# Ledger of designs, part 24: VH-VL binders against Uncharacterized protein y4jR

Target 1, 151 residues: Uncharacterized protein y4jR, of Sinorhizobium fredii (p55518)
Amino acid sequence: MKTLIVEDNPKKRASLVEYYSSEFPSDDLEVTSALISGLRVARDTKPEFIILDMTLPNYSPDENKGSRIELMPFAGREFVMRVNRMSIKTKVIIVSMFETFGVAPRLITLNSLDAELRDRYPNVFVEAVHYSQAQADWKTAIKNARLSLDR
Key: E = the ipSAE of ESMFold2; O = the ipSAE of OpenDDE; V2 = 0.75 times the mean of E and O plus 0.25 times the DockQ between their complexes.

## First folded at step 19 (VH-VL; framework fv_daratumumab)

Design t6 (from p6 with light chain D28E; at its last look DockQ between E and O 0.85; V2 from the best seeds 0.82)
Fold by ESMFold2, look of step 19:
Structure t6 (fold): chain C 151 residues (1-151), chain A 123 residues (1-123), chain B 107 residues (1-107)
Amino acid sequence: as target 1 above (151 residues)
Amino acid sequence: EVQLLESGGGLVQPGGSLRLSCAVSGFTFSSYYMSWVRQAPGKGLEWVSAISYKGGYRYYADSVKGRFTISRDNSKNTLYLQMNSLRAEDTAVYFCAKSPFRYGSDNLYFDYWGQGTLVTVSS
Amino acid sequence: EIVLTQSPATLSLSPGERATLSCRASQEVSSRLNWYQQKPGQAPRLLIYDADKRATGIPARFSGSGSGTDFTLTISSLEPEDFAVYYCQQRGYWPPTFGQGTKVEIK
């Protein structure tokens, strides 16, 4: 299976790659670090499973400089909307280090985004889950989503 | 030592086809992105195509999209380029090139190159 | 696509002289700029990656510098084997693109 990880944080990206490649070693894994590169790969290669961050830069940051790049807090929502318009057979799970988004006093929760995306894009979007190094909930969510594609 | 050995070049008429091969040794072939890069006579370098370590992610320059197909056989340590509907503009030396990574298609560069094989498209 | 413009087109120098080659990107590429050497009838050879890092086996006389849009390859003292064409290449913005080359030739 072709699986795409879209994640800009180097440590989280390494953790996702390590987990996924150990659990599904036969899958063909690609990794990108930005909204635009992730959408290009999705369009051009049609991965069957996508593991996506909610907050991403438009363009890949420079690994050597820890670049100051503007982060788009709702890039994951944009990604799901645009992939839905591509009409490709894919499933997207969002794995986020953050449980709230935006700037006070108008904050949006990860649970609210999860509900919105499930309602609006049911054919593409699976769920949004919180990432933490201390917990395994995101690992279970990724595994369950991936295994459901074998059915 | 690292070796990349291209073959399959030659003379072909416009509209014709060729299949290039690149035999690889000296590194774990299945761990890395591979690319084809071409150089028209007297001209600079142009990236043509790239393929992921397992072969499932395949990328093409706009100039060759729909006409060329990159593939790999990891059990034979061989990279391929199937070139169809060839045009005079495809005349070039074609190089097989290795990247130093498995992931990150938006970040290509090439640490080892083959010696190239010449493709001439002429009527 | 990111366009890379190299200058000068040709640099005529004697062995032992210092060569300075320039590459300018059409937009900001941070440190994601590489340099290759190509001798006639041969494959390109990676010299410098990520603006200033020497590739394996590259002699210390080769150095790279720059960031953003303006990059330089320096050869501190030219050896006979250094007379070749040099290409810059950006990575990280799709698709990968190369400059048009600078020929370094014996005066």
Scores: ipSAE 0.709, ipTM 0.894, lowest interface PAE 1.4, mean pLDDT 91
Fold by OpenDDE, look of step 19:
Structure t6 (fold): chain C 151 residues (1-151), chain A 123 residues (1-123), chain B 107 residues (1-107)
Amino acid sequence: as target 1 above (151 residues)
Amino acid sequence: EVQLLESGGGLVQPGGSLRLSCAVSGFTFSSYYMSWVRQAPGKGLEWVSAISYKGGYRYYADSVKGRFTISRDNSKNTLYLQMNSLRAEDTAVYFCAKSPFRYGSDNLYFDYWGQGTLVTVSS
Amino acid sequence: EIVLTQSPATLSLSPGERATLSCRASQEVSSRLNWYQQKPGQAPRLLIYDADKRATGIPARFSGSGSGTDFTLTISSLEPEDFAVYYCQQRGYWPPTFGQGTKVEIK
């Protein structure tokens, strides 16, 4: 199975890669760090499983030069929407370090986003889960989501 | 020592097919992205295709999409490029190129190159 | 696609002289710019990656600088073996693309 990880945070990305590659060593893993690159990969290669961050830059940041790239807090939502339009057989799980997004009074919770995406894109979207270095719930979620694809 | 050795080049007529091979040694082949880059006679370099470490992710330049197929056999440490429907503009030296990373098509640069194999498409 | 324009097309210098090669991108590519050296009949060789990092085994006389759209490869003191064609390559945008090359020739 082809799996795509879209994650801009180096530490989190490394953690996701380490876990996934360990848990599913037979899968073919691809990794990108931005919305546009993730969408390109999705379009061109049609991965069956996608692990996606909610907050992403449009393009890959320059880690060496310290370039400030604007993060899109709802990049994950846009990603799911666009992938849904591609009509590819894929499932997307969102793993986010944040539980709330936006600015008051229009603050949106991860749970609300989860509900929205489940309702709007049931064929593509699996769930949104919180990422914490201290907790392993995200691992369980990824594993369950991945295993459900084998059914 | 990293070594990349291309083969399979030759003369072919327009519309013909050719399969290139690249035998590699000196590194863990199955851990890296591989690419084909070509150079027309007297011209610059053009990226042609790339393939992920396990071969599931394959990318192509627009100029070769639908005609070329990249593949790899990690058990044989060999990269391949199947070229169909060849055109005169496909005439070039084709280089096998290693990338320094296992993941990330957005990180394609090439730390080692083969000497290349010449493909000539002519009637 | 991103167009990389190298200048000058040809640079004629003598051994011991300083060489300065330019690469300009049509759009911002951050620091995702690499430099290659190619001698006649040989494979390209990676010189610089990520704008300013020397590849393994590359002499200190080679240096890269720049970010965004303007990049420079500098050879502080040309050695006889440095006369070759130099290419820049970007990976900031898909697909990866190369410049047309700069030929460094002996005066």
Scores: ipSAE 0.901, ipTM 0.947, lowest interface PAE 0.5, mean pLDDT 95
ESMFold2 (binder alone), look of step 19: mean pLDDT 92; pTM 0.945

## First folded at step 20 (VH-VL; framework fv_daratumumab)

Design u1 (from t1 with heavy chain N107G; at its last look DockQ between E and O 0.82; V2 from the best seeds 0.78)
Fold by ESMFold2, look of step 20:
Structure u1 (fold): chain C 151 residues (1-151), chain A 123 residues (1-123), chain B 107 residues (1-107)
Amino acid sequence: as target 1 above (151 residues)
Amino acid sequence: EVQLLESGGGLVQPGGSLRLSCAVSGFTFSSYYMSWVRQAPGKGLEWVSAISYKGGYRYYADSVKGRFTISRDNSKNTLYLQMNSLRAEDTAVYFCAKSPFRYGSEGLYFDYWGQGTLVTVSS
Amino acid sequence: EIVLTQSPATLSLSPGERATLSCRASQDVSSRLNWYQQKPGQAPRLLIYDADKRATGIPARFSGSGSGTDFTLTISSLEPEDFAVYYCQQRGYWPPTFGQGTKVEIK
């Protein structure tokens, strides 16, 4: 199976790659670190499973530089909307280090975004889960979503 | 000790087909992105196609999309390029190239190259 | 796609001289620019990756510098075997693209 990880945070990305590669070693895994590169890969290669961050830069950070990169807090929602419009056969799970988004006083919760995306994009979007190094709930969610595609 | 050896080039008429092969040794082939890069006679270098380490992610230059198919057989350490509907502008030396990346869809450079195989498309 | 413009088109220099080759990108590619050498009748060889990192086995006389849109390859003391065409290549935006080359002639 072709699986794409879209994740800009180096430590979280390494954790996702390590877990996924260990659990599904036969899958063809690809990794991107930005909204625009992730969307291009999705369009051009049509991965069957996508593990996605909610907050992403538009363009990949330079691994050789320490410069600050503008992050788009709702990049994951944009990604899901645009993949849905592509009409490709894929399933997307969002794995986020953050449980709230936006600016006070209009903060939006991860649970609220999960409900919104399930309602709007049921054919593409599976769920949004919180990433924590201390908990394994995101591992279980990824595993269950991936195994459901083996039918 | 890294070796990349292309074969399958030759003379073909417009509209014809060829399949290029690249035999690889000296590194763990199944761990890295592979590419085809071409050079028309007397001209510069043009990236043609790339393929992920297990072969599922395949990318093409706009000039060849729909006509060329990249593939790999990791059990045989061999990269392939199937070229269909060949045109005069496809005339070039075709190089097999390795990248030092397992995950390379955002950007590649090419640390090892084969010697190339000549494809001539003439009417 | 990103256009890379190399200058000069041709350098004619003697062994022992310093060569300075320029590559200008049409957009900011940060540090993601690479350099290759291609000798007559041979495949390209990677010299420098990501602006200033020397590839394995490349002599210390080759160095790279620059970021953003302006990049330089320097050969500190030209050897007879350095007669070749030199190409820059960016990996900052998909797809990978190459410059048109700078020919270095050693007399």
Scores: ipSAE 0.647, ipTM 0.885, lowest interface PAE 1.8, mean pLDDT 92
Fold by OpenDDE, look of step 20:
Structure u1 (fold): chain C 151 residues (1-151), chain A 123 residues (1-123), chain B 107 residues (1-107)
Amino acid sequence: as target 1 above (151 residues)
Amino acid sequence: EVQLLESGGGLVQPGGSLRLSCAVSGFTFSSYYMSWVRQAPGKGLEWVSAISYKGGYRYYADSVKGRFTISRDNSKNTLYLQMNSLRAEDTAVYFCAKSPFRYGSEGLYFDYWGQGTLVTVSS
Amino acid sequence: EIVLTQSPATLSLSPGERATLSCRASQDVSSRLNWYQQKPGQAPRLLIYDADKRATGIPARFSGSGSGTDFTLTISSLEPEDFAVYYCQQRGYWPPTFGQGTKVEIK
């Protein structure tokens, strides 16, 4: 199983990599940090499972210089849409540190995004879950999603 | 000491095939991205192909897509490049190159290089 | 793809002199620019990675600077063994690409 992690936050990325590699050591893991790079890898290699952040930079950040980059709050949605158009056999789970996006009165919740993506992209999108260092719900979600692919 | 040793180069006719090998030592082969980079005679460097630590992710330059196949055998500490449908413009010294990262094609730079093996495509 | 343009094509200097090599990217590659040294008949050697970080074992006389589109490799005082071809390489965009090289030759 080829799994792609698309995550720009170094700490979160490290946590995801650590958990996944530990839980599924036989899987082939790739990691990117941006929307475009993630999409490129998805296109070129067609991973079967993708762990995706909702909020991503368009291009990979400069981690060495600490440069400020613009994050796209709905990058994950864009990713799912574009991957769906590629018609690759893959499943995507979104793991986000944020529960709400935007500003009032146009706040969009992670749950609403989950519902939207499930409705629009049922062949690709699995679910969106909240990421917290204090809670392991995201681990369970990833595990369940991954295991469902073996069925 | 990190060592990369290419082999398999030689003279081949256009349309022919050749398989390059790169034997590595001095590091945990299965933990790093590997690449092939080539250099035409008297010219600069051109990235050709890359492969992830486990080999599931393979990338190719547009110039070689559909013709070249990169692979690796981690049990043998060996990187391979199968070259089919060779063209005159494929003539180059082919270097095996190590990257410092296990994950991410975004981290594709090369901290160690082999001495290269010459591939000459000529009628 | 990103085009890296190195200048000058050839740099003729004497031992002990300061060498300044330039690499310009066609687009902003952030700090994801690397430098390699290659001597005739030898494998390239990584000098600098991510614009300004010296690779392991690289002498302090080698330094890199720059970000975005303009980068510089500096050899503070040329040693006889430093006469070679130098390549820049970007990893900011796919695919990775190299400059055409700068030859540092002895005057």
Scores: ipSAE 0.889, ipTM 0.944, lowest interface PAE 0.5, mean pLDDT 95
ESMFold2 (binder alone), look of step 20: mean pLDDT 92; pTM 0.948

Design u2 (from t1 with heavy chain S105T; at its last look DockQ between E and O 0.86; V2 from the best seeds 0.81)
Fold by OpenDDE, look of step 20:
Structure u2 (fold): chain C 151 residues (1-151), chain A 123 residues (1-123), chain B 107 residues (1-107)
Amino acid sequence: as target 1 above (151 residues)
Amino acid sequence: EVQLLESGGGLVQPGGSLRLSCAVSGFTFSSYYMSWVRQAPGKGLEWVSAISYKGGYRYYADSVKGRFTISRDNSKNTLYLQMNSLRAEDTAVYFCAKSPFRYGTENLYFDYWGQGTLVTVSS
Amino acid sequence: EIVLTQSPATLSLSPGERATLSCRASQDVSSRLNWYQQKPGQAPRLLIYDADKRATGIPARFSGSGSGTDFTLTISSLEPEDFAVYYCQQRGYWPPTFGQGTKVEIK
């Protein structure tokens, strides 16, 4: 199975890669760090499983020079939408470090986004889960999502 | 020492096919992205194709999409480029190139190159 | 695709002189710019990656600078073996692309 990780945070990306490659060593793993690059890879290679960050830069950041990165808070939502439009046979799980997005009084929760994406894109979207280094819930979620694809 | 050795080049007629090979040594082949880069006679360099460490992800320049197929056999430490429907403009030295990373098309630069193999497409 | 324009096309210098090569990108590629050296009949060799990082085994006389759209490769003091063609390459945007090259020749 081809799996794509789209994650801009180097530490989180490394954690995701380490976990996934360890848990599913037979899978073919690809990694991108931005919305556009992720979408391009998804389009061109049609991975069956995608682990996606909600907040991403539009283009790949310069991790070495510390350039200013403009993050899109809802990049993950846009990603799912675009992948759905492309009719790619894939499943997407969103793993986000943030539980809330936006500013008051228009705060959007990760749970709200999860519900929205489940409703709008049931063929592509699996779930959104919170990422924390202290908790391993995201690992369980990824594992379960991945295993469900073998059924 | 890292070594990349291309083979399979030669003279072929337009519309013909050719399969290039690149034998590698001196590094863990299965841990790195590999690419083909070509250079027309007296011209610059052009990226042609790339393949992920396990081979499941394959990418092509628009100029060769649908005609070329990149593959790899990690058990043999060999990279391949199947070239079909060859055109005169495909005439070039084809280099096998190693990338320093296992993942990511956004990390495509080439830390080691082979000497190349010449492909000539001519009637 | 991103177009990389190198200048000058040819640079004629003597050993010991300083060489300055330019590479301009059609769009901002951040620091995702690399430099290669190629001698006739030989494989390209990576000199600089990510704008200013020397590849393994590359002499200190080679240095890279720049970000965004303008990049420079500098050879502080040319050695006889440095006369070659130099290419820049970007990985900031898909697909990766190369400049047309600058030939550094003996004056």
Scores: ipSAE 0.907, ipTM 0.949, lowest interface PAE 0.5, mean pLDDT 95
Fold by ESMFold2, look of step 20:
Structure u2 (fold): chain C 151 residues (1-151), chain A 123 residues (1-123), chain B 107 residues (1-107)
Amino acid sequence: as target 1 above (151 residues)
Amino acid sequence: EVQLLESGGGLVQPGGSLRLSCAVSGFTFSSYYMSWVRQAPGKGLEWVSAISYKGGYRYYADSVKGRFTISRDNSKNTLYLQMNSLRAEDTAVYFCAKSPFRYGTENLYFDYWGQGTLVTVSS
Amino acid sequence: EIVLTQSPATLSLSPGERATLSCRASQDVSSRLNWYQQKPGQAPRLLIYDADKRATGIPARFSGSGSGTDFTLTISSLEPEDFAVYYCQQRGYWPPTFGQGTKVEIK
């Protein structure tokens, strides 16, 4: 199975890659660090499963320098919408370090984004889950989503 | 010692087909992106195609999309390039090249190269 | 697609002299610029990756610098084996692209 990870944070990205590669060693994994590169790979190669961050830069940060680029807080929502328009057979799970987005008083929760994306894009979007180093809930969510595709 | 050995080059007519091979040793082939890079006689370098470590992600320069197919057989440590609908502008020395990483098209630079195989497309 | 423009096209120098080769990118590629050496009839050889990092086995007389759009390769004191063609290559934007080359030849 072709799986794409779209994640700009180096430590979180390494954690996702380590877990996924250990759990599904037969899958072919590609990794991108930005909204635009992730969308290009999705369009050109049509991965069957996508693990996606909510907040991403438009262009990949330089790994040799500190990032000072603008982060798009709802890049994951944009990604799901654009992949839905591609009409490719894929499933997307969002794994986010943050549970709230925006600035007071206009805060949006990960749970409300999950509900919105499930309603709008049911054929593509699976769920949004919180990432934490201390918890395994995101691992279980990724595993269950991936195993559901084996049928 | 890392070794990359291309073969399968030769003379072919326009519209013809040719398959290049690259035999690999000295590193864990299945762990790395591989690429083909070509050089027309007396000209510079042009990236042609890249393939992920298991072969499922395949990338092509616009000049060869739809005509060339990259593939790999990890059990034989061999990279392939199937070239169809060949044109005069495809005449070049074709190098196979190793990337130093397993993941990410952002990591495409080439730390080891083969010596190349010449493809000539002529009427 | 990112265009890399190398200058000069040809650099005629004697052994022991300093060579300075330039590469200009059409857009900001940050530090994601690499340099290769190619001798006649041979494959390219990686010299410098990510603007200023020497590849394994590359002698200290080779150094790279620059960021953004303007990059240089410096050979501090040319040795006979350094007369070759040098290519820059970017990995900052898809697809990877090469410059047209600078030939360093013996004067």
Scores: ipSAE 0.691, ipTM 0.890, lowest interface PAE 1.5, mean pLDDT 92
ESMFold2 (binder alone), look of step 20: mean pLDDT 92; pTM 0.947

Design u3 (from t1 with light chain Q27K R54L; at its last look DockQ between E and O 0.84; V2 from the best seeds 0.83)
Fold by OpenDDE, look of step 20:
Structure u3 (fold): chain C 151 residues (1-151), chain A 123 residues (1-123), chain B 107 residues (1-107)
Amino acid sequence: as target 1 above (151 residues)
Amino acid sequence: EVQLLESGGGLVQPGGSLRLSCAVSGFTFSSYYMSWVRQAPGKGLEWVSAISYKGGYRYYADSVKGRFTISRDNSKNTLYLQMNSLRAEDTAVYFCAKSPFRYGSENLYFDYWGQGTLVTVSS
Amino acid sequence: EIVLTQSPATLSLSPGERATLSCRASKDVSSRLNWYQQKPGQAPRLLIYDADKLATGIPARFSGSGSGTDFTLTISSLEPEDFAVYYCQQRGYWPPTFGQGTKVEIK
């Protein structure tokens, strides 16, 4: 199975890669760091499973020099929408470090985004889960999502 | 020592096919992205195709999409480029190139190159 | 695709002189710019990656600088073996692309 990780945070990306490659060593793993690059890979290679960050830069960041990168807080939502339009057989799980997005009074929770994406894109979107270094819930979620694809 | 050795080049007619090989040694082949880069006679370099460490992800330049197929056999430490429907503009030295990373098409730069193999497409 | 324009097309210098090569990108590629050296009939060789990082085994007389759209490869003091064609390459945008090259020739 081809799996794509779209994650801009180097530490989180490394954690995701380490976990996934360990848990599913037979899978072919690709990694991108931005919305556009992720979408490009999705389009061109049609991975069956995508692990996606909600907040992403539009283009790949410069990880070497720490340049300021504008992050799109809802990049993940955009990604899911656009992938859905591509009509590729894929499943997307969102793993986000943030539980809330935006500013009051228009604060949006990860749970609300999860519900929205499940409703709008049931064929592509699996779930959104919170990422924490201290908790392994995201690992379980990824594993379950991945295993569900073997059914 | 890292070594990349291309083979399979030659003279072919337009519309013909050719399969290039790149035998590698001196590094863990299955741990890196591999690419083909070509250079027309007297011209610059052009990225042609790339393949992920396990071969599941394959990328192509627009100029070769639908005609070329990149593949790899990690058990043989060999990279391949199947070239079909060859055109005169495909005439070039084709280099096998190693990338320093296992993951990410975003990381396509090339830390080691082969000497190349010449492909000439001519009637 | 991103167009990389190298200048000058040809640089004629003597051994011991400083060489300055320019690479301009049509769009901001951040620091995702690499430099290669190629001698006639030989494989390209990576010199600099990510704008300013010296590749393994490359002499310290080679250095890279720049970010965004403007990049420079500098050879502090040319050695006879440095006369070659130099290419820049970007990976900031898909697909990866190369400059047209700068030929450093002996004066």
Scores: ipSAE 0.913, ipTM 0.951, lowest interface PAE 0.5, mean pLDDT 95
Fold by ESMFold2, look of step 20:
Order: sequence, then C-alpha cells, then structure tokens
Structure u3 (fold): chain C 151 residues (1-151), chain A 123 residues (1-123), chain B 107 residues (1-107)
Amino acid sequence: as target 1 above (151 residues)
Amino acid sequence: EVQLLESGGGLVQPGGSLRLSCAVSGFTFSSYYMSWVRQAPGKGLEWVSAISYKGGYRYYADSVKGRFTISRDNSKNTLYLQMNSLRAEDTAVYFCAKSPFRYGSENLYFDYWGQGTLVTVSS
Amino acid sequence: EIVLTQSPATLSLSPGERATLSCRASKDVSSRLNWYQQKPGQAPRLLIYDADKLATGIPARFSGSGSGTDFTLTISSLEPEDFAVYYCQQRGYWPPTFGQGTKVEIK
C-alpha cells in the first residue's frame, strides 16, 4: 500500500516512520514535512493512506537547523479539505502532539476537531488521536486504520 | 563498489520512443530513491524524474509529464525510463542517479551517478 | 521553479591558487544547497551537500559555506585534477534545480 506521512517534528516523524515501517514493511512509504509538499505528493501520487499532523508549516523546515518556523495550527484541517476535493481514494488519520488549538478565548480541542472532520469528510477522514512518546494509543489507532483498508 | 550503467540511448526521429535502462550494483537497490537527470549538449543539468524505493511514488519534471514513465524492477536491480513522443529538446545525455535516502522526495540530491547514455532526437 | 545563478561563468587560475565559486538562489533555500564537479565526458560527482558537508571521499581542500540565498564553494589550493565544471543544486523547493555551472580552467 502507498502510505504518506506528513509531519514536521523530526523526533515524532522518526517515531512514526520507525513504527510504521516495522509494522507494515511491505508498504511503499513516503514522508513529507509540510502542508504544501504533502498536498503535492497526495495530488501527484494518490496514496491510499495518509498519517497527518494537525499543526504544520507551509514549507518544509531545514532539518540541519533547530530554529522555529511559523506553524499553522489548523494545517491538518486544510489538508483534509483539499484532499477531499481531489476526489482520490484515500483515508487520513491525524496524529497530534496537541490536544488544544488556537488562541484564547477561541480554543478548539482535538476531540471537537475529530468530530468536525468525521462529519464533514466521512469518505476521507478516519479519526484524530493524541501522540505521546510514552503511550501506544496512537500506534493502535494507526494499525487499526491501516488494517481496515485490507478488504 | 557502487556502479550504475545506463543503456538504450540512440538516434530517434521526433515523435518516436525509446526505453532507457540502468543496471545497478554495489548497494541495496530496493532501499533508495532513484532519478534520471539529463544534460543537453553543451548545457547544464536538468532533473527529469524520480521513483520511490518500491516504485509506487513516481515524480516527473513538467517538461516530460505525460510523455515519460519511470519504473524499476527491484528483482533485476534495474531502473527504466520509457520515453514517448520525443522532441528535439529531449536530446541529451541521460544519467541514472541514486539518492542516499528511502523517504523524502522533497529533498532530492544525488550521491552516485552513472556515466550516461546519449539520446539524439533528429529528423 | 528556483533559479540558481552561478558566478563567474569561467574562472581561470593556476594550480596552487584558491578558487572561490558563487551560487545565488532566487529564493531562500536555507542550507539545502549542494555542489557537484563534472569533468568532460564524465558524470557529475557530489562534492558538498547541505551547504557545508563534505561528501564521502572528497578531499579536504573542498569546502562549502552560505545559507539562505548566497553560497560559496572554495577550493583552498587547486590541484591539476580540479579543473572542471562545477554545478550548484538546490533541494529547498520542488522541483530540484541546478545552476548553469562555473568552469574552472587552467590559466
């Protein structure tokens, strides 16, 4: 299966790649680190499964530098909307280090984003889950989502 | 020792087709991105196409989209470029090139190159 | 697409001299700039990757510097085998693009 990971955080990206490649070694895996590059790959190559961060930069950060780049807190929502408009056969799971987004007083929870995306994009969006290095819940969610595509 | 050996170049008329091959050895072929890069006579280098380690992700320069198809056969350690609807501006030496990574097509660069095969498109 | 402009077009020097080659990108590519050497009738060879990292097997007389839009390849003391064409290449934006080359020739 063609699977795309879109993740800008180097440690989280390495963790996702390590888990996915060990669990599904026969899949063809591609990795991008930004909203624009992720959308380009999705459009041009039509992956069947996408593991996506909610907060992403527009353009890939330089992996040789530690400086922050401007992050877009709802890039994942934008990604899902644009992929839905592409009309490709794909499923998207969001894996986020954050459980709240935005600025006070208009904070949005990961759970409410999960509910919104399930309602608006049911043919593309699977679920949003919290990422933690110490916990395996996100691994189980990725595995279940991927296995659900084997039919 | 890393070796990349291109073949299949030659003289072809405009509108014609040609298939290039690149036989590789000295590394685990199925672990890395591969590319074709071309150089017109007396000119600089132009990236043409790239393909993921299992062949499922395929990328093309705008100048060749719809006309060229990159592929690979990992059981034969061979990279291919099918070139259709050839034009005079496709005349170039075509190099097979390896990237040092399995993932991240957005980060293409080329640590090993073949010696190239000449494609001449002339009526 | 990102345009890379190399200068000078030709650099005429003698063995033992220091060569300084410039590459300017049309947009900020951060550190994502590579250098290749190409001798007549041969394939390019990777010299420097990510602005300042020396590729495997490349002599220490080669070095790279720069970030953003302005990059430099330096050959501290030219050897006879260093007379060739040098290309810069960016990986900061899709698709990868190359500069037009700088020829380093014997004075």
Scores: ipSAE 0.734, ipTM 0.900, lowest interface PAE 1.2, mean pLDDT 92
ESMFold2 (binder alone), look of step 20: mean pLDDT 92; pTM 0.946

